VHH binders against FAS1 domain-containing protein YDR262W. Designs and how they scored, part 26

Target 1, 246 residues: FAS1 domain-containing protein YDR262W, of Saccharomyces cerevisiae (q12331)
Amino acid sequence: KNVVNLITFKDSNGKLHKRLAPEEIPPRLHNSQVNSYPLGYKGMRDFSRPAVNLDDILGTQQRKQQEFLAELSPLSLESKLSLVNEVQIFASYVRNDVETYNKVSDPNEDLIIIAPTNRAVSQLTLKPWQFPNNIDKLESDGATEKELDTAIQENISKFVRSHIVVYNDDKNSYKKVSPGCTLLQSIDFTESKKSDSETGGDILLKKEGEVYYVASSRDEKFHAVESIENGSNGVILMVDFTLVGP
Below, E stands for the ipSAE of ESMFold2; O stands for the ipSAE of ESMFold2 at other seeds; V2 stands for 0.75 times the mean of E and O plus 0.25 times the DockQ between their complexes.

## First folded at step 13 (VHH; framework vhh_7xy4_2)

Design u5 (from t3 with S106H; at its last look DockQ between E and O 0.83; V2 from the best seeds 0.72)
Fold by ESMFold2 at other seeds, look of step 13:
Structure u5 (fold): chain B 246 residues (1-246), chain A 121 residues (1-121)
Amino acid sequence: as target 1 above (246 residues)
Amino acid sequence: QLQLVESGGGLVQPGGSLRLSCAASGFTFDDYAMAWVRQPHGKGLEYIATISGSGDSTYYRDSVKGRFTISRDNAKNTLYLQMNSLKPEDTAMYYCAVDKRYWYRHKLDHKGQGTQVTVSS
């Protein structure tokens, strides 16, 4: 009952491709001049945009057949994040940051979410609401409830935004460092940089063999990605560490 | 079923030392940061020290930093608190806890029965 109609078509070189049937494809936002379908499901992804592909970001090559199948994921990252039991603590922090949650729910975003496991968060000496603003000190110094709530919200938002990359920021969202190793900018990094000329990053992504690894650029201690969840508007990389900590 | 059993409390004079222990069972001990929490009579709960699941990182409230040392033995599922240079202000019931404070003002749900520490002349 959840079957999606696919049609096969042949390009000018005789190569077969699959795509969604036209009646299942919503029109573009702002009624793009290149593609439009009259049924008009607002909030659907602009299908002229390719799916996020980690091998493109890394400059490594995978088979086109598997790449094509991955691009047809029907579930958003919002849905995928809610379903991955191993990251539910992080998912709850994402929902607390309205601006970030809106991006995760937006079909026309392209995101890389580096999601720490529940274990990665649970073993921290301070939880994400406790740093970098020192909440214990603020309480001791007599901060008002409003001041505390603001500092806590800033802490949670910074933690969440340090783990999410907006890939559709093209030539400024990533920089290939070497074959199979790319420097990425988290949302927090991009919001903190002083000028557009700053092209560094805070996250390293690499592939060695068939395994992906993630590190903070600060310490370059790589951790294996434990699982990858593809969504319609990006990808979730599950890791057993946090990119920022106490 | 999760169990936390504190021991090692007692009566000591100012400047004295005590070593608290906490035996843990019923959960994967090294997946979680652990904490020592104290409650002075008539006052609220105060988290005074935490230690990461691996034991590699610690945090101390300023009032105990330099005097108290938290440690853990993951092979024995045991948490420790070495308390030196004790002051009358350290008098409290001491609990070990699984640090599940994922949100501000989260209710403390996973603590032991406590062990009394009394620092008096």
Scores: ipSAE 0.693, ipTM 0.887, lowest interface PAE 1.0, mean pLDDT 81
Fold by ESMFold2, look of step 13:
Structure u5 (fold): chain B 246 residues (1-246), chain A 121 residues (1-121)
Amino acid sequence: as target 1 above (246 residues)
Amino acid sequence: QLQLVESGGGLVQPGGSLRLSCAASGFTFDDYAMAWVRQPHGKGLEYIATISGSGDSTYYRDSVKGRFTISRDNAKNTLYLQMNSLKPEDTAMYYCAVDKRYWYRHKLDHKGQGTQVTVSS
């Protein structure tokens, strides 16, 4: 089963959402069970199953609706970014791009955030505010403070938007390339398209065995996802590299 | 405790060469891009060369490009600057620094004590 799994859940507004079903970090904890019948002969179910059964929800509507929403309603991605210490530099860039921050905070969005660690940013020879607009050259060419601020903001926004995917269920935002490998479009890729009918992508997501990997489509150099944080409006994949650089 | 110790400065003729070294300790060296920064007498600090944590990427200010080479040895926690074709305007105190310039206006200097380079005929 080399297909990237999606789970479906229903929010408090009654809208159905799909999320990537990330690998649970300690999957071997479930291997320690000895008795598989905690609820009698019907107790052979996996309580950690990701899928939503609509018949189960409607069968005991008020009780199951409350349990479903509580089970699948973790903190927002905005909250998760602020709490994950290992990505605080990236999180600060996200907050600086108001348009993107609004999406990260929006409960009606479905996002995949590929968050570079503090280490990934710290090791860059140029920091995200310095490229692709060459700030040193703009200064030496006599750019005004307003021109510099605009160029810096464009640099940071492009960096942030290259790491975030808006997922939706119409399937225009992704394409399966091979078994277990999917091509995604970042916000930056989507905003740079020449037409809405243009397809392709700038991010590759792959699952090999138990591990997820991410690469830029340009170099196809896959890096393991180091941590996965699930949120109410998407998922954060923590990586020790940046998808764009100087 | 983070420590950076520069060495290798001195007096040289125009057109000469020097090799600066910086011994680093007290932090995970290869997690950070490193920089050489210089300060001419009575003037501000100038970042002249930067190298990525892995050592795979470099950046140079135009005034030194082609003449200076930044490098690092992550096994020895050491940063280097090879300076060739030295000019009188290269005269300055040279510092190595951890490049933590994550924001344009909120620069926090993590640098050593410096090593003097004087280029004089």
Scores: ipSAE 0.688, ipTM 0.875, lowest interface PAE 0.9, mean pLDDT 78
ESMFold2 (binder alone), look of step 13: mean pLDDT 81; pTM 0.822

Design u6 (from s6 with W103S Y104S; at its last look DockQ between E and O 0.89; V2 from the best seeds 0.78)
Fold by ESMFold2 at other seeds, look of step 13:
Structure u6 (fold): chain B 246 residues (1-246), chain A 121 residues (1-121)
Amino acid sequence: as target 1 above (246 residues)
Amino acid sequence: QLQLVESGGGLVQPGGSLRLSCAASGFTFDDYAMAWVRQPHGKGLEYIATISGSGDSTYYRDSVKGRFTISRDNAKNTLYLQMNSLKPEDTAMYYCAVDTRYSSRSKLDHKGQGTQVTVSS
């Protein structure tokens, strides 16, 4: 895992933010090169976006004023997902969902990815392509292969989007429900709600001691975050469960 | 190194019952959902029941729902299928499998040798 430091800065409104400043990446050989036009990103150094800070999201008072510490996080979350062997099933689902893949690859996004481990997916009685649309029933009811493929793609897309939060410090993207516990909105939740005025979320994040925990708001069963990977455009929280299931 | 050994098949009359067993070894059993898959002679594979790694969640195809019960004993690394109210159309080779269909509807690459179930008068 790459280890990075966060820098706290105060914006013109007095709000504290933490910066993730990616290291400047030297040019690489053609086989490993990042393309700066339609298939890639321009430069990774961008001071204008807020840094993701889990303690800010939680509202804990464990923060102290500190000097700025700078360490670049040179890789996007897309790159980080592809390198973390323990989440390769989930990473493959992300790659196959075009709109989510674009967000994960975008240096102007700030994301929290709650990535289920390979074990979390392997132990499911139904795999993400099988729910919430019941593929067996659609097939038994005479659905065409095209209708089945569409339903499968919708299932996978919803699964992926239920595990990714767009964090934006200058927009309502979360609600603190108590000290150290915050309600987050997945992409799926955000795109499904009727208006921006809807408050709430589908994901709970909390910190107890030095350990972070995640739960679905539906069952409130908290699971420890097994590891945290920082990238240029956000953070990956690895968990041994899925936020949605059969 | 992974081994799945099915047993308990046989000849039974319509309306009868059988209990299939599957002994698993060579992998961490409770990390994986398990499945029973059947193949009638000369026909395609059909996943008929699955069970989560813990055993707390199950799923059945409509054709067997209410008649078949999947279960597992993680302490013994064993998968079971209780088959009641058997019909001639249940006649097939029955396989124990690790459910690895992460993005493919018809993947079957971690199965045993199968046990034959024949339902006839």
Scores: ipSAE 0.732, ipTM 0.901, lowest interface PAE 1.0, mean pLDDT 79
Fold by ESMFold2, look of step 14:
Structure u6 (fold): chain B 246 residues (1-246), chain A 121 residues (1-121)
Amino acid sequence: as target 1 above (246 residues)
Amino acid sequence: QLQLVESGGGLVQPGGSLRLSCAASGFTFDDYAMAWVRQPHGKGLEYIATISGSGDSTYYRDSVKGRFTISRDNAKNTLYLQMNSLKPEDTAMYYCAVDTRYSSRSKLDHKGQGTQVTVSS
C-alpha cells in the first residue's frame, strides 16, 4: 500500500515540518540518497560538469559544445526510463539492481544507457533471469531456493550492467577506434577487467550521417538507434536488440 | 484475441516419433519467443523447449535435448515440435505457449488447450 508514516521536526526558524519516518524508508531508497549525494545538497548537479555529448565521444562533430545544465534540464535517467513505455521490461530490471538503480538516479553521474525495447527482450529464447547461470540446471541439481534467487539476481544484474556505460573522461571509459566509431566499456565489462589498466571494450558506437548505430564488439552487427532520450545525468539510446543474449 | 491451437498428439510406441503443430493468431507472432510446455498427469508444468522470435536460437531442457526439435514458420504463424526417440516419460499434455516469463515468478498466461501425447507399449 501507499501508507506512509511521517515524523515532525523543527527547522532553524522553529517551524514544524513533516518528513518520511526512517522505518518507512527501505534501505535501498536511503542508500540511493546517501550514495547519490555524499557531500552536499541533494538533486543538484555540478554545473561545471559537461553534459554527455555523443558527437564528442565519437569525434564526429567540430562545433562548440553548448552546456545548458541541470536546474532547467530534462529529468534524471531514472525518471526517463520510467516514462518510456517501449523499454518498460528493461526498466524493471534496472530497478531490481540496487547499485545500478543508484547510478541512474544520481544527478552527478554521466551514463549512456543502451536500452533494449520490449520487443528485443520478448523475442529472446531465454529471458535475462535465465542466463548466463543456467537456472534450469541449478534447479535440477537440487539448488536451494536461496541459491536459485542469488543466481537469478546475478543474471539480471549482469544483463543490466552490460547495457550501461559510465562515462568518465579521466578513467578510459571509451576509446576512439576510428573517425566516427568508438569502443565503450559497459559497467559489466569494467567490473570484469583483470586490472584497471586493461583496455578494450564490449560496445561499439558509430555515427553514419545523422544516424547512430550500436553493436556488440563480439559480433560487430550494428543496429540503428531508434530514439535518443536526454536526461540530466546522461542519455538513453533505444535499440531493438540486446547486447548480450543466451 | 490471442489464440493458440495445438495438434498432432496421439498414441505412439516407445522409440517412435510425433510432430506437434501450433497455430497462432491475434498477436504479432515473430515479436515473441515461443515455447513448448508439457504437463504429465497430476504433475506441474515443465518448459521443455523455446525458440527466439526470429527462429535463429533455440533452447532445450536436458531431458529432451537431442531428441526434440523446436521450429517455427513465421510466414504461417505456426510453431512445431518434432519429437523423436519417444519414451514413456514423455507422456504428457503438450501446450504451445508465448514465452512471457520476464521474471522467474511469471505465470503461464498464454497457452493453448493442449494436445495429448501418450507413449506406451
Scores: ipSAE 0.759, ipTM 0.915, lowest interface PAE 0.8, mean pLDDT 82
ESMFold2, look of step 13: ipSAE 0.729; ipTM 0.906
ESMFold2 (binder alone), look of step 13: mean pLDDT 81; pTM 0.822
ESMFold2 (binder alone), look of step 14: mean pLDDT 81; pTM 0.819
ESMFold2 at other seeds, look of step 14: ipSAE 0.727; ipTM 0.902

## First folded at step 14 (VHH; framework vhh_7xy4_2)

Design v1 (from u6 with T100K S103W; at its last look DockQ between E and O 0.70; V2 from the best seeds 0.71)
Fold by ESMFold2, fold request of step 15:
Structure v1 (fold): chain B 246 residues (1-246), chain A 121 residues (1-121)
Amino acid sequence: as target 1 above (246 residues)
Amino acid sequence: QLQLVESGGGLVQPGGSLRLSCAASGFTFDDYAMAWVRQPHGKGLEYIATISGSGDSTYYRDSVKGRFTISRDNAKNTLYLQMNSLKPEDTAMYYCAVDKRYWSRSKLDHKGQGTQVTVSS
């Protein structure tokens, strides 16, 4: 039925931002179900045209929802991430990756952060600084201290970037796979792809009932999202597993 | 109060076997990856084997891979190290540790008191 519900709002600069919808979704109006003009190339909706419902009730609801969401999400994701006690290990890794930290702090970005809990990181047989570059082997092969530090930093950055999605509707950052399931591209996936035409993704997001689930596209083992934190420039989905591991 | 108590060390001939045990208490055992760490006399600490919180994943340093097996029983809060084909170079104090190396320079401060393994004729 629905894959992933996103909502929009305008900031003070007039830029539209998109977020995961609040868990409460208004019921669909019956007249909306009978719209005979689907959106397509030749049937593309003319957004300058007034809705056939001229009672202005949609405008009033949109203003209330925009004001509600602004009040609900007063802090940036950077601020929210530093305040969520359960993800402080991951938050420290994000701060260590300056390029990614700048995106998390950018009010013009719209991000989905899939934040592993402290428990999820503590359970790993190898910690994020140890993979995918094998630090033990590099050291035994005679790597310099600078080469080791570079490999460690690459490991941490890749771990961080595998858990963060830059959402954009006009840049093909997501693909619906099936009803209720969407394939997303992490920053790491986007930076690794061969061309702009390459499709796919590395993260699956689905909703069943009122619960959201996340999986790696590699193994499709879905885990329930433990909590959702909304910020001014996106959303944090807290999960008790890591999307990449040793 | 976190406690880790190692046992099972001793003197063994080259080619022999030993099984180390570590009784854990004072923390949620299966929330953490666990490790065996050894220290040869006068040398630094070496992480030789690590196991995930669930027990489903393991890692071994090349020097022990194929000879040592790490395992855990989360119902008994116990970590094990089966050591086969022992060599004189395996002589060391062996420690059970909670693997909290979230950064490459993290200190080891969650280990037991150790159990001595000596491989000699």
Scores: ipSAE 0.771, ipTM 0.913, lowest interface PAE 0.8, mean pLDDT 78
Fold by ESMFold2 at other seeds, look of step 14:
Structure v1 (fold): chain B 246 residues (1-246), chain A 121 residues (1-121)
Amino acid sequence: as target 1 above (246 residues)
Amino acid sequence: QLQLVESGGGLVQPGGSLRLSCAASGFTFDDYAMAWVRQPHGKGLEYIATISGSGDSTYYRDSVKGRFTISRDNAKNTLYLQMNSLKPEDTAMYYCAVDKRYWSRSKLDHKGQGTQVTVSS
């Protein structure tokens, strides 16, 4: 007794902080034999890993977080995505893609989810299951039901994965284009790369004043982020457009 | 109170033209892509054209591409289908629909009562 573990972490301004390391000693309720992991999850998040911070990603002057609970959210991005009413169509697509759902639920991932609103999806001329594989043409060409289902699943997965970034701030996979503007790689971009040495990205993130903006790198048409939700394993940026379309 | 009312159908000779209209109410019209769907007698539904909420993007099934033009007037909450070079195979009931096919297996549940188009000599 009397020996406690302290961990050191570095904030976005380089200042060192010390705290108790609660993730190394799981809570245990007396006489109840409860789950030794907080939250009842299979694994604990390594709390020495800093939360995703958009200003660090952009290389801009950081502004302090106003709300303590928002910065230290106990809910995963999977849970947060399920609660954001305006993105429930996109959330349903995420749940349909098992590999992506596993990442969104993983406490040791750090993700940036650029979540299109229900309006952004509803107004599309073709819905995400219809492109890039042309389902109408496949059907008219005599594709079997299994072939159509496979093509539809590929379309939905590509749409979902084009909107989600695995953030690795200790790797060289993301490029700061200028102060306040960063090029990011979606999961889909990463899976489509021809080699690991390929740099670049498919998503631009920019901050001007107090507002964050997102664009596809293909058209560079920036759209304001309408809201930001923090989760234990990343952040959700709600936008009124889709990064890929027909 | 979602309502879609189609009009403009009728009997026309092969090679002729018709313009269909759809009056929409009870929802925010420009939040949704809209579609024209047709059903030949005793046969299944076919989505033939869609248009984005803003009206800036369109899609056509190959069988009507180049002959049909979908458009919308968001100030009037109205969807249109200009049908040119009509063929007997275009004979069907035509429906205006809100395109809510977020999954390929979605039922058609937001359509009007339809307007009949008959192409015959």
Scores: ipSAE 0.744, ipTM 0.904, lowest interface PAE 0.9, mean pLDDT 81
ESMFold2, look of step 14: ipSAE 0.762; ipTM 0.913
ESMFold2 (binder alone), look of step 14: mean pLDDT 81; pTM 0.814
ESMFold2, fold request of step 15: ipSAE 0.766, 0.738; ipTM 0.915, 0.905
ESMFold2 (binder alone), fold request of step 15: mean pLDDT 81, 81, 81; pTM 0.820, 0.817, 0.820
ESMFold2 at other seeds, fold request of step 15: ipSAE 0.740, 0.731, 0.727; ipTM 0.902, 0.904, 0.897
ESMFold2, look of step 15: ipSAE 0.731; ipTM 0.899
ESMFold2 (binder alone), look of step 15: mean pLDDT 81; pTM 0.816
ESMFold2 at other seeds, look of step 15: ipSAE 0.711; ipTM 0.895

Design v2 (from u6 with T100K S103L S104Y; at its last look DockQ between E and O 0.92; V2 from the best seeds 0.76)
Fold by ESMFold2, look of step 14:
Structure v2 (fold): chain B 246 residues (1-246), chain A 121 residues (1-121)
Amino acid sequence: as target 1 above (246 residues)
Amino acid sequence: QLQLVESGGGLVQPGGSLRLSCAASGFTFDDYAMAWVRQPHGKGLEYIATISGSGDSTYYRDSVKGRFTISRDNAKNTLYLQMNSLKPEDTAMYYCAVDKRYLYRSKLDHKGQGTQVTVSS
């Protein structure tokens, strides 16, 4: 017989809900007992961790309601990316980068995904698999199929990782520049930065009025965020441009 | 329904010039990068020039760089290829294409019927 622990919680509307305790969902085991894992087991989110909040990151104050993450944002960013039709090209690139896909699927991560729309990718003169490694040149120079596949994977990974920020409350992934403007570090920036300082960043996030804007720190050309999708482990900011390009 | 119609090909002497045009319809033209693709007789397809949706960025294969110029007029839904200093090696069927190469080895199925360019004395 199976004995499971349920926890009861109340959402912002006062409605009571029940769910399995996070520790109750372990790998398949011999059915005489169920082993409990520490809080933070992969596959279940720590309910005490606050959701990513863009206004807190920016230092702006706006009216907001109390939220209860498990019921308000039940789907992971991995699930959300697969459902948002306007970003399916980018979503497919994320799936091709195993390390990034694992982060996007991990309930213990908190991510900001700046997802270019299908239009933003379709209009590029070179697609993300073609740069920065020049695939046409490698092919004409006689690269093997394995060498080409490696270079293509590197291109896709750098593109994807340039659009994703790992947010943590230690504030080692972002720096507030001024009220309403924050400098962020993408995964690619973090993996490429010099072994000395965390002072810089490659992405600017700004709020003016009720609208959020994103720019590359290199050119500071801000574009409006077209929509925001909330997930259990972060947020997706849909934009009609790419942060890196040919 | 997507349509691409190429024109402007013909017979030209080495060192000559041609201007190819491509009329596009049935899709939102400026949402997509466009490409010129050529196929020499008995050989595979070769992407030779690509232009971004807005027209602000271009890319050329080394063999045509400096001799060919890709451009677009988004108000007229038209793509162009100015070909100067033509060589016999440029002889091919030339196609206008919507660049949907989102993955390596994507099939080319968004091209026109082509226009023949022949460079010979």
Scores: ipSAE 0.709, ipTM 0.897, lowest interface PAE 1.0, mean pLDDT 82
Fold by ESMFold2 at other seeds, look of step 14:
Structure v2 (fold): chain B 246 residues (1-246), chain A 121 residues (1-121)
Amino acid sequence: as target 1 above (246 residues)
Amino acid sequence: QLQLVESGGGLVQPGGSLRLSCAASGFTFDDYAMAWVRQPHGKGLEYIATISGSGDSTYYRDSVKGRFTISRDNAKNTLYLQMNSLKPEDTAMYYCAVDKRYLYRSKLDHKGQGTQVTVSS
């Protein structure tokens, strides 16, 4: 069906390269499109899948789209999180949440990570492991170490999952409010909604001029995105605030 | 060269008041939440109040809520604790600290030398 299989290889720096390798392609078989890779999990990202494009998500079409799509990053968001010094506290929380860590490492995901800076976390009156379960009260009430570990992990998981969006290009995952403004659903929002018919979201993404802004849908207080890191399975938007707090 | 210097402790009767101060230097003060931590004799450390870097948000342990007030002056790099309606159970060494408890059971490395508060008739 006019589809050509590509061979992907990784150089010594971890950079992915693709080329046509007709000698490895079976003459009468085209393996694609019916399902995701039936064998060979841990595979390379399929080149035919476009990178996450914020302008598409916002309903705007600008030169940035063309430049973003032309520069396909070989590094996953897991690798990118490890390299961005300004978000290392948040990155450590992601690594502590096994389910989320697996998603950020998965080349077949498309994620938007709204990563609070170290300053944003350091500012908080309670750190992400302390809320919404009140760990101080649990300790003073004599909770066991197992009870404390469970409550702490629930707190960290909720914090991390409130900052990560699984991008889905159908209408049940997000709602474009206007050109340049979109309502998104975090993983935490998606896991807490009662049915797929529940509309809405917990995160607003907006573009004004060349600057992107993020807000919680509850307070609609927009904060500028300080930087954007491009990865093979999505993008990281660095912000100087947290979407959930004590 | 992070430094925190507490002052304002002393001996006070039950029902009395004290105001603690903490002078901070050697770091960007308003980037961090700050805390007051106390240690009663023979007991562990207890975080009793925390204030956000901007000063707009506070948290109090239930045992001091309504009696103690944490505040900060970012222009003067100073942290305060106003303690009212003091009880004998409030007797402890009081420390100011930079709140770097990013994980459970983080070491308390960023505190001052402490100031003693003794509530006794």
Scores: ipSAE 0.709, ipTM 0.893, lowest interface PAE 1.0, mean pLDDT 81
ESMFold2 (binder alone), look of step 14: mean pLDDT 80; pTM 0.814

